# Ledger of designs, part 23: VHH binders against Protein AAR2 homolog

Target 1, 357 residues: Protein AAR2 homolog, of Caenorhabditis elegans (q09305)
Amino acid sequence: MGGALPPEIVDYMYRNGAFLLFLGFPQASEFGIDYKSWKTGEKFMGLKMIPPGVHFVYCSIKSAPRIGFFHNFKAGEILVKKWNTESETFEDEEVPTDQISEKKRQLKNMDSSLAPYPYENYRSWYGLTDFITADTVERIHPILGRITSQAELVSLETEFMENAEKEHKDSHFRNRVDRENPVRTRFTDQHGLPIMKIREGYEIRFQDIPPLTVSQNRVGIEYSDRLYRLLRALGGDWKQLLAEMQIAFVCFLQGQVFEGFEQWKRIIHLMSCCPNSLGSEKELFMSFIRVLFFQLKECPTDFFVDIVSRDNFLTTTLSMLFANVRDSAHAGDDLKKKTAQFKQYLTNQFKWDFNCD
Key: E = the ipSAE of ESMFold2; O = the ipSAE of OpenDDE; V2 = 0.75 times the mean of E and O plus 0.25 times the DockQ between their complexes.

## First folded at step 7 (VHH; framework vhh_7yz9_2)

Design n2 (from m2 with E105K; at its last look DockQ between E and O 0.55; V2 from the best seeds 0.00; counts 0 for: pae E 17.2 > 2)
Fold by ESMFold2, look of step 7:
Structure n2 (fold): chain B 357 residues (1-357), chain A 121 residues (1-121)
Amino acid sequence: as target 1 above (357 residues)
Amino acid sequence: QWQLVESGGGLVQAGGSLRLSCTASGFTFSDYRMGWYRQTAGNEREWVAFISDSGSTYYADSVKGRFTISRDNAKNTVYLQMNSLKPEDTAVYYCAAGDSWFYDKSEMDYWGQGTPVTVSS
């Protein structure tokens, strides 16, 4: 579309924009925010003019898997990360409130080392993240790790030894060897390989989808009870369900994390199988259609064809959604109209067949 | 309005030397890395040398030991001293200035019009 932004938009971003200092990050490496990434130069020290709200920041050293994080930037916030070359990750530095003015002065002197946020992508990014709040990020984001496809795995043996070392430091007792009755604990699977698990605190904390409840006299596929139980688990706030759908999608699209794709699919499948909720949950379903439409619209074409549509999940699942809305006696006219428009868009754009058996 | 003006090109015998100059105006020269590229007919421009704003130098393998890049921030000028020239060095040489935030040899913000260099055998 173009290079120059309207002056009033530039001035707004200057007045209200946040800063990210990313100190010590190697040159000739990938650094990115939202939809834009760069190869870093010698003087790269961070970003300026970041709009308030949720953003996904990521990096990759010499083609390694990306590592990233979500952060909800406040207006004028200064977020500082320092790169650790040996651990190949970053750590936070806190800026005390009484030092904010001095830090802003330092940022002015660094202006030629701070890249501006890529405004041309912001409207699209907002549409991918507009339900996500600071509380959403805090609830779902890994406690210890970062968003990455590179699993933080430990063997059961290693975890056992680390816990034993911690207990020894916390408790003082003599170590004795039972030479008469030796016992060997096994930490391998049936093939002799170490049993592996995700290290505590490193998992993305996606909400579990409630299991099916056995119901007598059930006819057809109907997940409305699962939806209602999920909404209760989210404090009655249906916006948090869509926020998780948005986080899951970004984790997959930009973070390259497969579990994000699986959670995204689970949520779509649940929402597509709730014909009894289409009247009472009108706002949720209208918003769900918009969120999904925007996610599918923003997918890069080759990413979409090669990964998202390969297993027929969307065509099969959305065929159920479209039939359920079309045939509902309780769904409002606006939901039926928007759903039909969405179906037509997908049929024209992707040549999908939405026949449902 | 920014400007990069090259000079010093021309015809030279194989084994000879030339010194190219590029004078900048319209931007803060000391904040930019400077580079030289060259292009032969029918090919993409190829990188020859870079000099950072702090004076660190980098060279393509084909010119290492023969070419020297330098800069004079007081004169807003970058130089390319070309020694032991070969017929393969015949090209149009371009001066370029690039953003110090992101390093990519293909990403330069400002370009000169170029100065031809011909090395006869």
Scores: ipSAE 0.000, ipTM 0.166, lowest interface PAE 17.2, mean pLDDT 79
Fold by OpenDDE, look of step 7:
Structure n2 (fold): chain B 357 residues (1-357), chain A 121 residues (1-121)
Amino acid sequence: as target 1 above (357 residues)
Amino acid sequence: QWQLVESGGGLVQAGGSLRLSCTASGFTFSDYRMGWYRQTAGNEREWVAFISDSGSTYYADSVKGRFTISRDNAKNTVYLQMNSLKPEDTAVYYCAAGDSWFYDKSEMDYWGQGTPVTVSS
């Protein structure tokens, strides 16, 4: 662990940092926090000296899908997770307030089994998540379960039936899908296949981006109205939009969750198509460029190539952004400069061509 | 200052045996995972074997059944018994120490200077 903190800082972080106990986690399995992951050794029982703030913890056993969670760690907090071998997931173990002192004592005895937080990667993590707050995590994190690369899908029909049963527990109306009344799948796609969704409570609760209003025969792509509706839905806090963008990116990058990638793309697309908002929402756009720049910069080259290879969406979308900013009468000089620099960086780094009008 | 000093390298005929030793100083030896790596000119360093602080052993597929890693905590020494040596085993062998929390083949905290092993046909 090359980035040895100065001794003084180590002591401070030991006293003020948070702890994560991961009990019963199998050996030779992938365990990660924030920007770094490892294969677990024999002594691994968790982490120590976690800086206060939002972190993303993830793990994978053998070839199993990656699972994880966001957590806002408090100073001195002890978070305890237990691995369930049967369910192949982690469970929460609550530490009552009256037992915290005792638990801390136990931690001292377990010190040799606790790995230090990897501070060499903390700067990168901070840059990737600086807009994410505790409120953001609470808003977006699944109510039940965990962030998983492979979500359990349920048919809308099944969900509907389950909900109906819950509502009618008191009434004998057992919607018994009797063999005699093959309840035709009410919810089928155009091909007659059941419509599937993530089970309620297990979905990442991203904010829905408002749809286009039909009436806007507007010549050109202008989504400023949609942006403002989205911002209103987020309580008028534009920082929460960027926080969501960051969470989405982390879900994709570290969580290997496709939905994270999709939301990330949706947000970028929306932001790239709002020429009329470039003046009124200057701070948002300045920060947006920063966030996006950092995300692309900190991504492994291979990962980025994969992203681009899968979808030319990014190049096309950013071309729109660059054009909109360049041609905008409302965009300030600072935003134009920053955007131009960003464009140049991408051109130099990835050899992308944005001049395709 | 921490030190890892390898010994036991040399020339051996194919099919022969060699025992490498690595003596550690300057850190708590018993708390560390110990490993052996090897490197040939122009190639990347290759992981050969690990022994955990608890004595669990792990081997690269290329050396399984032929090499044995062991440790003596009282002597702060890790050993690599190499049997049935092949010309392909010719390399500089490095001793390394790392933390016991994670099994990362590429991330070791301390490295020796290496000892050359040459297996002749």
Scores: ipSAE 0.433, ipTM 0.748, lowest interface PAE 0.7, mean pLDDT 88
ESMFold2 (binder alone), look of step 7: mean pLDDT 83; pTM 0.838

Design n3 (from m2 with E105S E107Q; at its last look DockQ between E and O 0.29; V2 from the best seeds 0.00; counts 0 for: pae E 7.0 > 2)
Fold by ESMFold2, look of step 7:
Structure n3 (fold): chain B 357 residues (1-357), chain A 121 residues (1-121)
Amino acid sequence: as target 1 above (357 residues)
Amino acid sequence: QWQLVESGGGLVQAGGSLRLSCTASGFTFSDYRMGWYRQTAGNEREWVAFISDSGSTYYADSVKGRFTISRDNAKNTVYLQMNSLKPEDTAVYYCAAGDSWFYDSSQMDYWGQGTPVTVSS
């Protein structure tokens, strides 16, 4: 394979490539897109030739935690972000429709300051994100904030006071509000410290996994009802479940957000415990195996050994998956073969032993 | 064709000083960003210092306040003044040039062969 891309992909990127202008961002800082990052130089003002579709853009200054965002680039789109040194984050700049031709002329003059998208990484990125759509991004991405481990926190008391003030501010009747006696004791923990939460609009909006229904008829561990309820919450589109698994992994690996790791684990655990669904949901399970294979293959070895595999989650959980597929009367021969090949890969690559021989 | 030639390496006692030089030919030196990198056995090259074509200087945290990068465009030469040397500074030092958007070693166009620096305790 080497580092070469097919000529038709290179031509596609040339004809259809998008632009990201990343203005005012400090030198000697980290900037990245997708699976690649760099330290910025004096010349850097953004990227060109970005293939249309969903990408993850991130940055970090002075050893600060990464901040990032997903964006669905349209062909020829010009996305402009300006760095705000006071807030240490980036903000959008609109390009009015009547100024598009002038902005494109600016891009030509800026060409030497725009780095090309790393197209040698494009196939790897596609394999990590191929189920992610614009709808996926819109559903999950924080409304106000960015993908970051550095949460925007607010006390429950502050949020309550802000909401109360807004309600009375909207009154047409000039009401007075008694603010002398706030209910502060309900806003503290057992140690008297303020209870903190993520400020509204700043959370990553991962889908909740439905709880187990107690009245379900079960033989062993069986989460197929949870899977079906989750699929209904996703509009019946099983591809969106895998899209969330892919976003969660990217949030963890590239965005350094541990909630992404937790959601990734929740999805893998759910999928590994659905023996009654292995026949009826064949395409989902075949695709799940492929998605997980690529995620583990692309994970840096030291990161994988030190963090992903340390707690025995994967060996324990995938042992259940392998046993469920092996023992299923309804799983097709191709799913059984693919799963056995995946098990062999993990055994050879990581020297893991699974208890479903 | 292009060439970068480092000089000034050697053996020095801890607390001492060395001045590295790197002379360029075969490209327009004044248009290029210049950097110094170092490498110990079994490790990746690490960035040490960078000087832009406009003369702005940048340093890795491990050397800030002790090392000074400078350039003389009339002589096509970049320098690294290394003061208060520590045994941890022992490495092969490489000069690099790039007209790149990024400082990463993978983004540099031209590399020297390196000059060894040993700091004895």
Scores: ipSAE 0.048, ipTM 0.444, lowest interface PAE 7.0, mean pLDDT 81
Fold by OpenDDE, look of step 7:
Structure n3 (fold): chain B 357 residues (1-357), chain A 121 residues (1-121)
Amino acid sequence: as target 1 above (357 residues)
Amino acid sequence: QWQLVESGGGLVQAGGSLRLSCTASGFTFSDYRMGWYRQTAGNEREWVAFISDSGSTYYADSVKGRFTISRDNAKNTVYLQMNSLKPEDTAVYYCAAGDSWFYDSSQMDYWGQGTPVTVSS
């Protein structure tokens, strides 16, 4: 833990920081918070001195998929999770208000078993998540309370059948699947394979990006209408769009969730194709460039190389962004300058070529 | 602002004894496991001894029975008592600290600058 807090700050954070108890978590397992992960030792029972705000906690047992959750910690909050060995997941343990004092006492006794929040990484975390609010987490977080790298999939057919059974609980409609009436899979793809979806309640609830309208078949890529529809769907708060971008990135980077990567790409693509919005949504675009710059800067080099090697999406998409900003009559000088700097940074850092488009 | 400062190194004759000390500052010493490592020129750093936060001790096979690691939490100090020293024990000795909550066999969190030990034949 290279970044030891000054003693004065330690005391303050001990008093005002939040606690995460992770009871029954197995040893020699991966445990992480925000930008840092470890292999757990024998004494690990949780974390102390967690700064108030949104954090991402994640864990993995052996070769199992990574699971995690976002949480907005309050000052002095005690969050208790219990590991369930059978289900290989964590469960919430509620601490009644009248027991908080007792829990605090217990925490003192457990102090040696609680690891301090890694403050050496806090700046990076803050930079990666500064638009994420409690509301954002509430909106996007799976209802059933965990983010998993391996989504539980269910066939549409199964879901349909389950729902039908729920609706017809009173009716003896025993869908007797007998040999004579083979239940035809109603929902198959073009190859005859069952259509699969993430089970309800387990999906990350990203905001859907509005589809293209027929009228947008104009000469050139202009998605400003889609952007405005999206912003309206987000309550007119452009910060929530960037918050979602940040959540998506964290889900991908730390959660190892592919859907996070996909949503991240979708957002970047949309933002890169809105030349007519560059003036009217100046603050959004300025912040967008900042967020993206920080994400790319803070991303481990190896991780980024892997992403780029698999997909040239970023180069192509950002070329569009750079061209649109450069050629825009609506973009202010400040946005043009910032974008040009960003382009130069990427060219220098990653040797990307943006001039071919 | 963490610091590990080793002391006690020097020249000793084969069969002699030496006591190394390492004083820690800038972190909660009692929450950390402490270890001693040694390195010779051109070679990789090797583990010598380890003491857990609870006081459990572990030794490399090469030093078992000869070296003793101990700690004084009140003084934020870890010690390595080296007895029956051999020329093969000649190295720079490093003190290291690692948290007790997380296990990383390959990495300690904090390292001292090292103290040289030379055992003459």
Scores: ipSAE 0.292, ipTM 0.654, lowest interface PAE 0.9, mean pLDDT 87
ESMFold2 (binder alone), look of step 7: mean pLDDT 81; pTM 0.823

Design n4 (from m2 with F27R D31S S52T D53S S54G; at its last look DockQ between E and O 0.48; V2 from the best seeds 0.00; counts 0 for: pae E 5.3 > 2)
Fold by OpenDDE, look of step 7:
Structure n4 (fold): chain B 357 residues (1-357), chain A 121 residues (1-121)
Amino acid sequence: as target 1 above (357 residues)
Amino acid sequence: QWQLVESGGGLVQAGGSLRLSCTASGRTFSSYRMGWYRQTAGNEREWVAFITSGGSTYYADSVKGRFTISRDNAKNTVYLQMNSLKPEDTAVYYCAAGDSWFYDESEMDYWGQGTPVTVSS
């Protein structure tokens, strides 16, 4: 029942909402924003009435990987993308400030070709992304402006060579790794295979989680030091950690990006192993539980089952969290209660057993 | 308010043919995707066919090769020619109209009251 916005609200959103034009996008292709995706029809040229804030737009052409981008829409903003059929990607088309008025006029004429933002899903989207800010997007978004499920991989050797060529433009040393001169792969793994990475500019720029410091004498898993180092790296703003968690989740869920899933897991694992921080970072943990609860609640059951079936990290990791919170002398009653409720919810919903005997 | 009115339903023998029509009262018929759905008692409404504003046609697998959807914009009418009817085709058939932004068979803006089709063995 896509609750049709009241007429009054529709008018308001038409005037104050943002626009996304997607020019030249092929028909019968997947197009999505936030929680909802469609197969494009004949008249599709974009979206109207987009509420201001951070959104995730994604698309997929038959046999092509899903590509997308985060964008912080402003009120009345007109974002224009152009589909490139040859490269099977979208390009930005800048609208000069002096042409905005004219563009708005054109939008009126194109109204029948613009689909309204799906407000029936807006609440869910908001709940999934409420910590994400424009700054977060700027920090994490790939430089080349696209989030892709299949990132271009390059060997470290290739990257090294390309960089060397850039630095030595004047020297004829075509270090072309020609088949005839197999330059010994400088960068190999333990198996002798080339080390591969996402090409520069295409990577999602997640914050690195600090490594474990091998303290020989620590009985038990305590990562509070790592958490604090991470928070420092994020400018001391714990909200940015949760924002990153949310972005990671969206990248995984909607973007179909595996790296998003990995980062999401890393964050959850870290947060679950910080018993000494449960008091000092109470707000973070309270919000963390909320964010995680919402993520798990809003996920399709089948999707979640698939995730869990592939990796049982959630049960184990959350067991640690629950135990740590329960047994912590520093955790407040409110955090204990919230965590207990969350545990119960998961037990009831997914029939998970968190009792680490 | 844009209204859709179906007609042409009735009783037909298996293997027979029937032609349904749906007429829209709206002025912008040509801009709408038109579709046919069917529903049996106790079951969910099932998508049968739709035709885009541009004239592209799509069919459910269950009716492919037997049913043909067409439209006449001058008459604000969409048609469903049903051939080789089977008892399984027995249902109330609904006409629907939707925007042409997306090919979403579940998202139609306007619905008719339905016309019953009964196929006797």
Scores: ipSAE 0.178, ipTM 0.564, lowest interface PAE 0.9, mean pLDDT 87
Fold by ESMFold2, look of step 7:
Structure n4 (fold): chain B 357 residues (1-357), chain A 121 residues (1-121)
Amino acid sequence: as target 1 above (357 residues)
Amino acid sequence: QWQLVESGGGLVQAGGSLRLSCTASGRTFSSYRMGWYRQTAGNEREWVAFITSGGSTYYADSVKGRFTISRDNAKNTVYLQMNSLKPEDTAVYYCAAGDSWFYDESEMDYWGQGTPVTVSS
């Protein structure tokens, strides 16, 4: 890693940084953290000098889809992952408290095999993840699997048979099919193919966006009730909504997971259609604009052009946001000013037109 | 001064073969990872092959089965045997050396001047 870093910052990070031991990972494979990835060489055994906080670590064997995880590193923490060649994934290894000193001595002997964290992009990374906390990661991260587009899938038939065996094992009175209610479960789609879903425990646990409550004869688009219901589901903590928006973006950007892109779009669409909330939820909307600004500013150009902007989602959706804020009797002057500045930035940078009717 | 010198490039008919050599001077390279890269006009440099300090070899899919990388540590030389050459193999070929955690082009410390290879149809 070649970027110039002041000597006092290097010394500070060497003393206070965390470690990731990534043992047994094959050579000539992809390994990455945050914004940067590499093809591993024979001496690579992990990272050192990792800044405390939330990071996204990922890898890919051969040309397989990436697999990754979020972790909240504590100062001086030693995180150990062992690669399992047969299963093609990594496993956790805990370091007992009374063995930490011995492990740190072993780290000295392998220091030349530990690459330093690529500090040159850390400030941008913080701006993309600053609402994410350890509790956010625990709530959203899959229980069993990793962040991957190669999510573990099962057929509906397989899941049904596994559930039926659990019920049979736990009950001796009712291990037969109910003859009075002969329910038949369909295991195939309209083309005769098995219906597939993500295996329980392997899904990224994004919060569901509440459905629209229909109000007959309502004029205009107004989703503030959906927003309030979502905030209640998050324990009233609007920062967790933005944390989820940030995780969703990272899952898409670095994890290459389409569900992250879909959740990111759902959150943006919801936030863009809440004109009655613009006064009472001022801090949320101010922070939402900042989060989205950083996401669009820091997005790699090829990724942005080819993937993020392929349809007109952003131009259509943000046109609604800009009009709602401009025309609101409830939005404060600071929100109106910041939103107008954001609109001007997007117009100048990307040549987008938000004034079409 | 660490210096890598390529040789063996030239003009070859399609289906023919060439053997490139890269000799290091100034230091022995037995502990270094060695690689070959190539660049066509108007394109970024692309990886062709690596050989580790321990002798393990890795190849780009476009050359696998046709090219062979090898090293002779006693002569401080790495070789690229190129067989069944195609017009698409026309490029300037570069030798590189590094002692890094990663294979990426940006992580290679030393580069040769390049040797041109032209494969006619």
Scores: ipSAE 0.115, ipTM 0.523, lowest interface PAE 5.3, mean pLDDT 81
ESMFold2 (binder alone), look of step 7: mean pLDDT 80; pTM 0.813

Design n5 (from m2 with M108F; at its last look DockQ between E and O 0.60; V2 from the best seeds 0.00; counts 0 for: pae E 6.9 > 2)
Fold by ESMFold2, look of step 7:
Structure n5 (fold): chain B 357 residues (1-357), chain A 121 residues (1-121)
Amino acid sequence: as target 1 above (357 residues)
Amino acid sequence: QWQLVESGGGLVQAGGSLRLSCTASGFTFSDYRMGWYRQTAGNEREWVAFISDSGSTYYADSVKGRFTISRDNAKNTVYLQMNSLKPEDTAVYYCAAGDSWFYDESEFDYWGQGTPVTVSS
């Protein structure tokens, strides 16, 4: 745990902080929130004093892939998850509104079993998640599953058989469809392997990046039309694009989900190739630089060296961004200054060379 | 103010037994989990055994069946009975105390000075 907090801050968080009850979770297993994880002990039944806002909670049994979820905690909220040892996952338990006062009374009996939120990381976590809202989480989070690298895959044949059984179970007719044409579905690919898909409801619902639209008189690489179509798909709210960039990064960094890394790269590439938008979308681009700065700053050094900087994606893509902003007649002075500062930070911190003009 | 004091280490022949003790002062012993760790030259400390404040015991695979951890809350003392000792058990053994939420080494608040154990072949 970090340094001592002032007593008035501790008292405020005790009164206003949220609770997570994580019941039945095995000892000597990994449990974590945000930046920090631990091996659980006998006393552990959850967390207290969780600051309101979005947090990422995750766990792992015996070195299994992590499973996790995002949740937007409200002040004083009591979130209850129960571990199911047979399925090796957690399940929701709802606390009815009229039982909240009684549940809070029960929490007093459990207080010694609830670990406090690790506040030493809170400012840094805010910088990684400040655009994420409850609506962002609802849009992206899998409907049925959890955030995990362990995909819930099903073959097309198995899904077909399950759907046929489900329809048969819901019908009281015994011989009414015996003569209909059979469904013709190709169950194997061109190599004879079963065609596999993520089971319905288990996918992380990242937004598709719109395809390139052909335009006349285009000079160089220009993706502004793709950006505008993406913003429309997000309800015109550019903050939701940055929220998705933040969720994608956390899914990769803490959830260990490679699909998050791929989405993160797609968003950075798109944003780096929009020279015609640098004037009109100033707030978006200023905020994009800040979001990316915190993401790269907060990477653990070994994780960054081994994974994030292994290929030349960032150096190649950010070279495009820096050149586009530097050469823009429409980008404002504050955007040019911020990107130059960011470029200098990356050059000094990582010894990257962007001066190969 | 607080203190953890190990005793009972020494030299023993392979196949022999040794009993380590760790006496605590300066905190409410019965509220704390207690553990034993060991460290060999050039390596990180490794977990050996743990006993919760409620008395539940846990062991590393390398010592299970040979070592027994116990506690006496009236004497503020945790014990490690080491039987069937092997040369690879040679290490400095450390006593530790911490809250029972997590087992991580960084989550132990109090550490002893260590007691050396040498097992000759």
Scores: ipSAE 0.066, ipTM 0.476, lowest interface PAE 6.9, mean pLDDT 82
Fold by OpenDDE, look of step 7:
Structure n5 (fold): chain B 357 residues (1-357), chain A 121 residues (1-121)
Amino acid sequence: as target 1 above (357 residues)
Amino acid sequence: QWQLVESGGGLVQAGGSLRLSCTASGFTFSDYRMGWYRQTAGNEREWVAFISDSGSTYYADSVKGRFTISRDNAKNTVYLQMNSLKPEDTAVYYCAAGDSWFYDESEFDYWGQGTPVTVSS
């Protein structure tokens, strides 16, 4: 393991680090934490020496969709998950407080089966998630406790029917779908296809971006009002917006969740179209540039190529950002400089052209 | 400090046999999977065989039925019995130690210096 911690640090982390037990996890399966994933060996039963804070754990059986979860680990915490072979998912195993001592003893016996947290990647992880707090995780994490690359989808019709059945427990209305009573697909899209949604409880609970309000007097693209409404929805804490951006990115990068990518794009787009907020929300924009820079810099090359290949979203959207900052009378010199540097970096690194006014 | 020391290499005629040994020190031998790799000049190192901490053995297709990997935890030693040797088996053989948590070949923690094996026609 290339990133061997000094012995003194190892001892400290052993004492103060958290533990993750993954019981019954199959061999030769993908297991990952934060920036690193492996194929599990014979002795794998979990991780030790996890630094306190927010982490993202994910796994995949063979070619199955990746599933994962965010967790804010506390110092000395023992988190226990149990793999369910039948459902092909993990379940939480609660450790009662009175059993913690026993579990700690067990951990000592299991030490050879616990892999150390990969500290060689910790700096990168920290940089990618430094705005994410326990509150952020609580707010955004699916209620049912799993982030999956393949969301369980249900048709609106099915959901409607299920809800109707729940409400009408007493009424024998067995909607017998017979030839004479074709199931009226009530919820179809413009193409006649059933409208699908993520089943309740499985959705990542990203903050909805407020819709555009049509103001008759607005010339050009200006979403500052939307930004302010969003910030209010987030309790007035702009850091939570960036935290959400980071969570979205991790969901996409490590979780392979498309919705993460979509939310990430929505946030970037919104931020890029707020020229009137560049002065009043200077700190947010400064940090936004930093976060985005780090995300793009730290991304694997192959991942980045995939992002670029899907659409020209980044080039187009960032062109707007760069133009807005450049032309803004409200943007400070520091923001202008930082943005210019970021623009230059992207131009040099990726050969992107942003001069398309 | 950790150390892996290979021995038993040398010149052998085609159809002959050799037994390689690798002695480990500086880590808990019994907790590690042990393996053999081989490399020829100008080529990438290729996997030959592994033995898990539990004693499960795995072989490359090219050596199946001819080579046998074994371990003696009391002696901190892993062995590679090579039978029915062929000229194409000529290479420098390396001993490797890796944790048993992950199967990733890139996760080997320790490597020996190698022992040369030459199989003459």
Scores: ipSAE 0.290, ipTM 0.651, lowest interface PAE 0.9, mean pLDDT 87
ESMFold2 (binder alone), look of step 7: mean pLDDT 81; pTM 0.816

